# Ledger of designs, part 1: VHH binders against Phosphoribosylformylglycinamidine synthase subunit PurQ (purQ)

All scores and structures are predictions.

Target 1, 271 residues: Phosphoribosylformylglycinamidine synthase subunit PurQ (purQ), of Archaeoglobus fulgidus (o29008)
Amino acid sequence: MDREEIKVAVLRMEGTNCEDETVKAFRSLGVEAEAVHIKQFYSDMIRFEEQRSVFDYQCLVFPGGFSAGDYIRAGAIFSARVKSVLRKDIEEFIKMGYPILGICNGFQVLVELGALPGFDEDKPLAEKPEMALAMNDSSRFECRPTLLKKESEKCIFVKNLKKDVVMFPVAHAEGKVVFPSGKEDEYLERLTSNDQIVFRYVDEKGDYAGYPWNPNGSFYNIAGICNATHTVFGLMPHPERAFFGYQVGRREGYGDGYCIFRSVVDYLEKL
Positions, changes and structure headers below are counted from each chain's first letter, unless a header gives other numbers; antibody chains aren't numbered by Kabat.
ipSAE, averaged over its two directions, is called F for ESMFold2-Fast, E for ESMFold2 and O for OpenDDE. V2 adds 0.75 times the mean of E and O to 0.25 times the DockQ between the complexes of E and O.
[cut] marks letters that were taken out.
Atom coordinates printed by the task and the answers are left out, and those that the model quotes come from them; centres of patches stay.

## First folded at step 4 (VHH; framework vhh_3k1k_2)

Design p01 (from k13 with A33Y Y100T)
Fold by ESMFold2-Fast, scan of step 4:
Structure p01 (fold): chain B 271 residues (1-271), chain A 120 residues (1-120)
Amino acid sequence: as target 1 above (271 residues)
Amino acid sequence: QVQLVESGGALVQPGGSLRLSCAASGFTFSRYYMRWYRQAPGKEREWVAGISGSGGRTSYEDSVKGRFTISRDDARNTVYLQMNSLKPEDTAVYYCAKGTSSGWYRFDYWGQGTQVTVSS
């Protein structure tokens, strides 16, 4: 599709605060993007010119909503509301091949919706959550740069990424990827065989090291995964905070996060 | 190519009913919000009703609430406006509209319109 036809919705509700960074990233790539309060998708109290449909957009972003004090509550409220009012529309959106990105708290939302790990191509949203993001092993808020090794060639969000390792910051208290007890090996085999592990935490040598390189203790050093169709992507680190050069200590140009956003725009231009 | 074709307009007496239809082609109908607008002589075009994509959420202008019902048949690519308890002030050309995916505040594709006249 032409770039002028691409519109990105960055969903907003109480507790989300990274929507502006994400909107700016997409707008800098020449596509339309806007922050959309979830009520605009379902409430008749919103004036008609401000009402939205999922299908007005070609990409949905669930941004990081950071507040260490209410991280769980904000994410649970957000995902419950999305599930109650938008479940069917989001299922169709995914079936049509349109991308969804979940960052930090947004990854948690996608997990709670049953969109990730998203093993069943015929059921984009599982009936119940199939994984969780648990409290960091350190039992504290982690805020630092992280090094991530690209593990997937099929995820549409990393097609433009040629680097082996990228640096994105984390800022979370609950970032530990966990799978159901006794099913860890089964999940690892399924994710690996279908190229659904997108990023894993590494140290400066590129090795899969523990804390502090794996900042939360995530199983298998997993930092981000995508669904079985490779169009729904969730990650704990913040690529929108590594998009512009000035965000990562450069005066001009772009940081490693640029390629995540560029990749999805490239994907949509080819639809 | 996007095409919208309205039909069903007629002369009716006050208190009567009409069902307007809008046949759509050239896009994936079920994905898009559809609206009905109307324009009386010498007046600006005004929004009447809207219906979301597959979710079926509806919205109405206050003067038609309880009298008009918007609905859609995604299998037939058609949106309907059922108008009951018609009043002389409902006399207008009725237009079907499809927005682009780039914004709710603009509707770039319009049908030709269908004339509704309410008089004795």
Scores: ipSAE 0.012, ipTM 0.362, lowest interface PAE 8.5, mean pLDDT 83

Design p11 (from k13 with S102T G103D)
Fold by ESMFold2-Fast, scan of step 4:
Structure p11 (fold): chain B 271 residues (1-271), chain A 120 residues (1-120)
Amino acid sequence: as target 1 above (271 residues)
Amino acid sequence: QVQLVESGGALVQPGGSLRLSCAASGFTFSRYAMRWYRQAPGKEREWVAGISGSGGRTSYEDSVKGRFTISRDDARNTVYLQMNSLKPEDTAVYYCAKGYSTDWYRFDYWGQGTQVTVSS
């Protein structure tokens, strides 16, 4: 499709501030993007001309928020609202091949919706969450750059990414990827076989290492995963904060996060 | 391609009732809010009633609350407007529109409308 036809919805939750950076990133790539409060999708208290449908857009983004706090509680509350009102529309959106990106607390929302790990392509949203994001092993808010090794060739969000290792910042208290007790090996096998592990934390040598390189203690150093159709992607680090060179201490150009946003635009142009 | 075809308009005495229908095609009807608008001669087009794409939520312009009822039949791709206790000021061409737009005056998906006249 032409770029003029692409419109991205960056969902706003109360108290988020990363939606503006994400909107700016997409607009810098020549596509229209707007911040949309979740109530615009379901509330009859909003004027009808301000109401939205998910099908007004070709990409949905659940952005990160800059704030210390209980992201697990916030994500569960928000995802309960989304699931009660938009479940069928989001399922169809995914079945049509339209991308969804979840960053930081947005990744948590996708997990709570049952969209990730998303093993069943016939059922894009599971009836109950199949994984969780738990408190960091350090029991502390972690705010630092992280190094991430690209593990997936099929995820549409990394098709433009030519580097093996990228640097994205994290800012979270609850970022630890955990799988149901007794199912860790099953999940790892399925995610690996289906090319659903997108990024894993690494050290400066590119080796899988523990704290502080794995900032939260995530199982298998997992930093981000995608669903079975490779169009729904969630990650704990913030690519929107590594989009421009000046955000990562470079004088000019783009940071490593540029390629995440460019990849989804490229995907939609070919769709 | 999106098409909306309104029907049911007629001449009615004050205090009478009418039911308007709008047959929709060319989009996934059940996913979109549907609206009714009206336009009297020499006046701008005004919103009358709306119904959500899911959950069956409805909203109305204050002047028609309690008199008009909007409903939908997703199996038939049809939205309805039941009009009771009609008044002369309800005289207008009634238009069906697909919802979730920021500018209702720029809708390319307006039907031809159906004329409602309330007069003795």
Scores: ipSAE 0.000, ipTM 0.206, lowest interface PAE 13.6, mean pLDDT 81

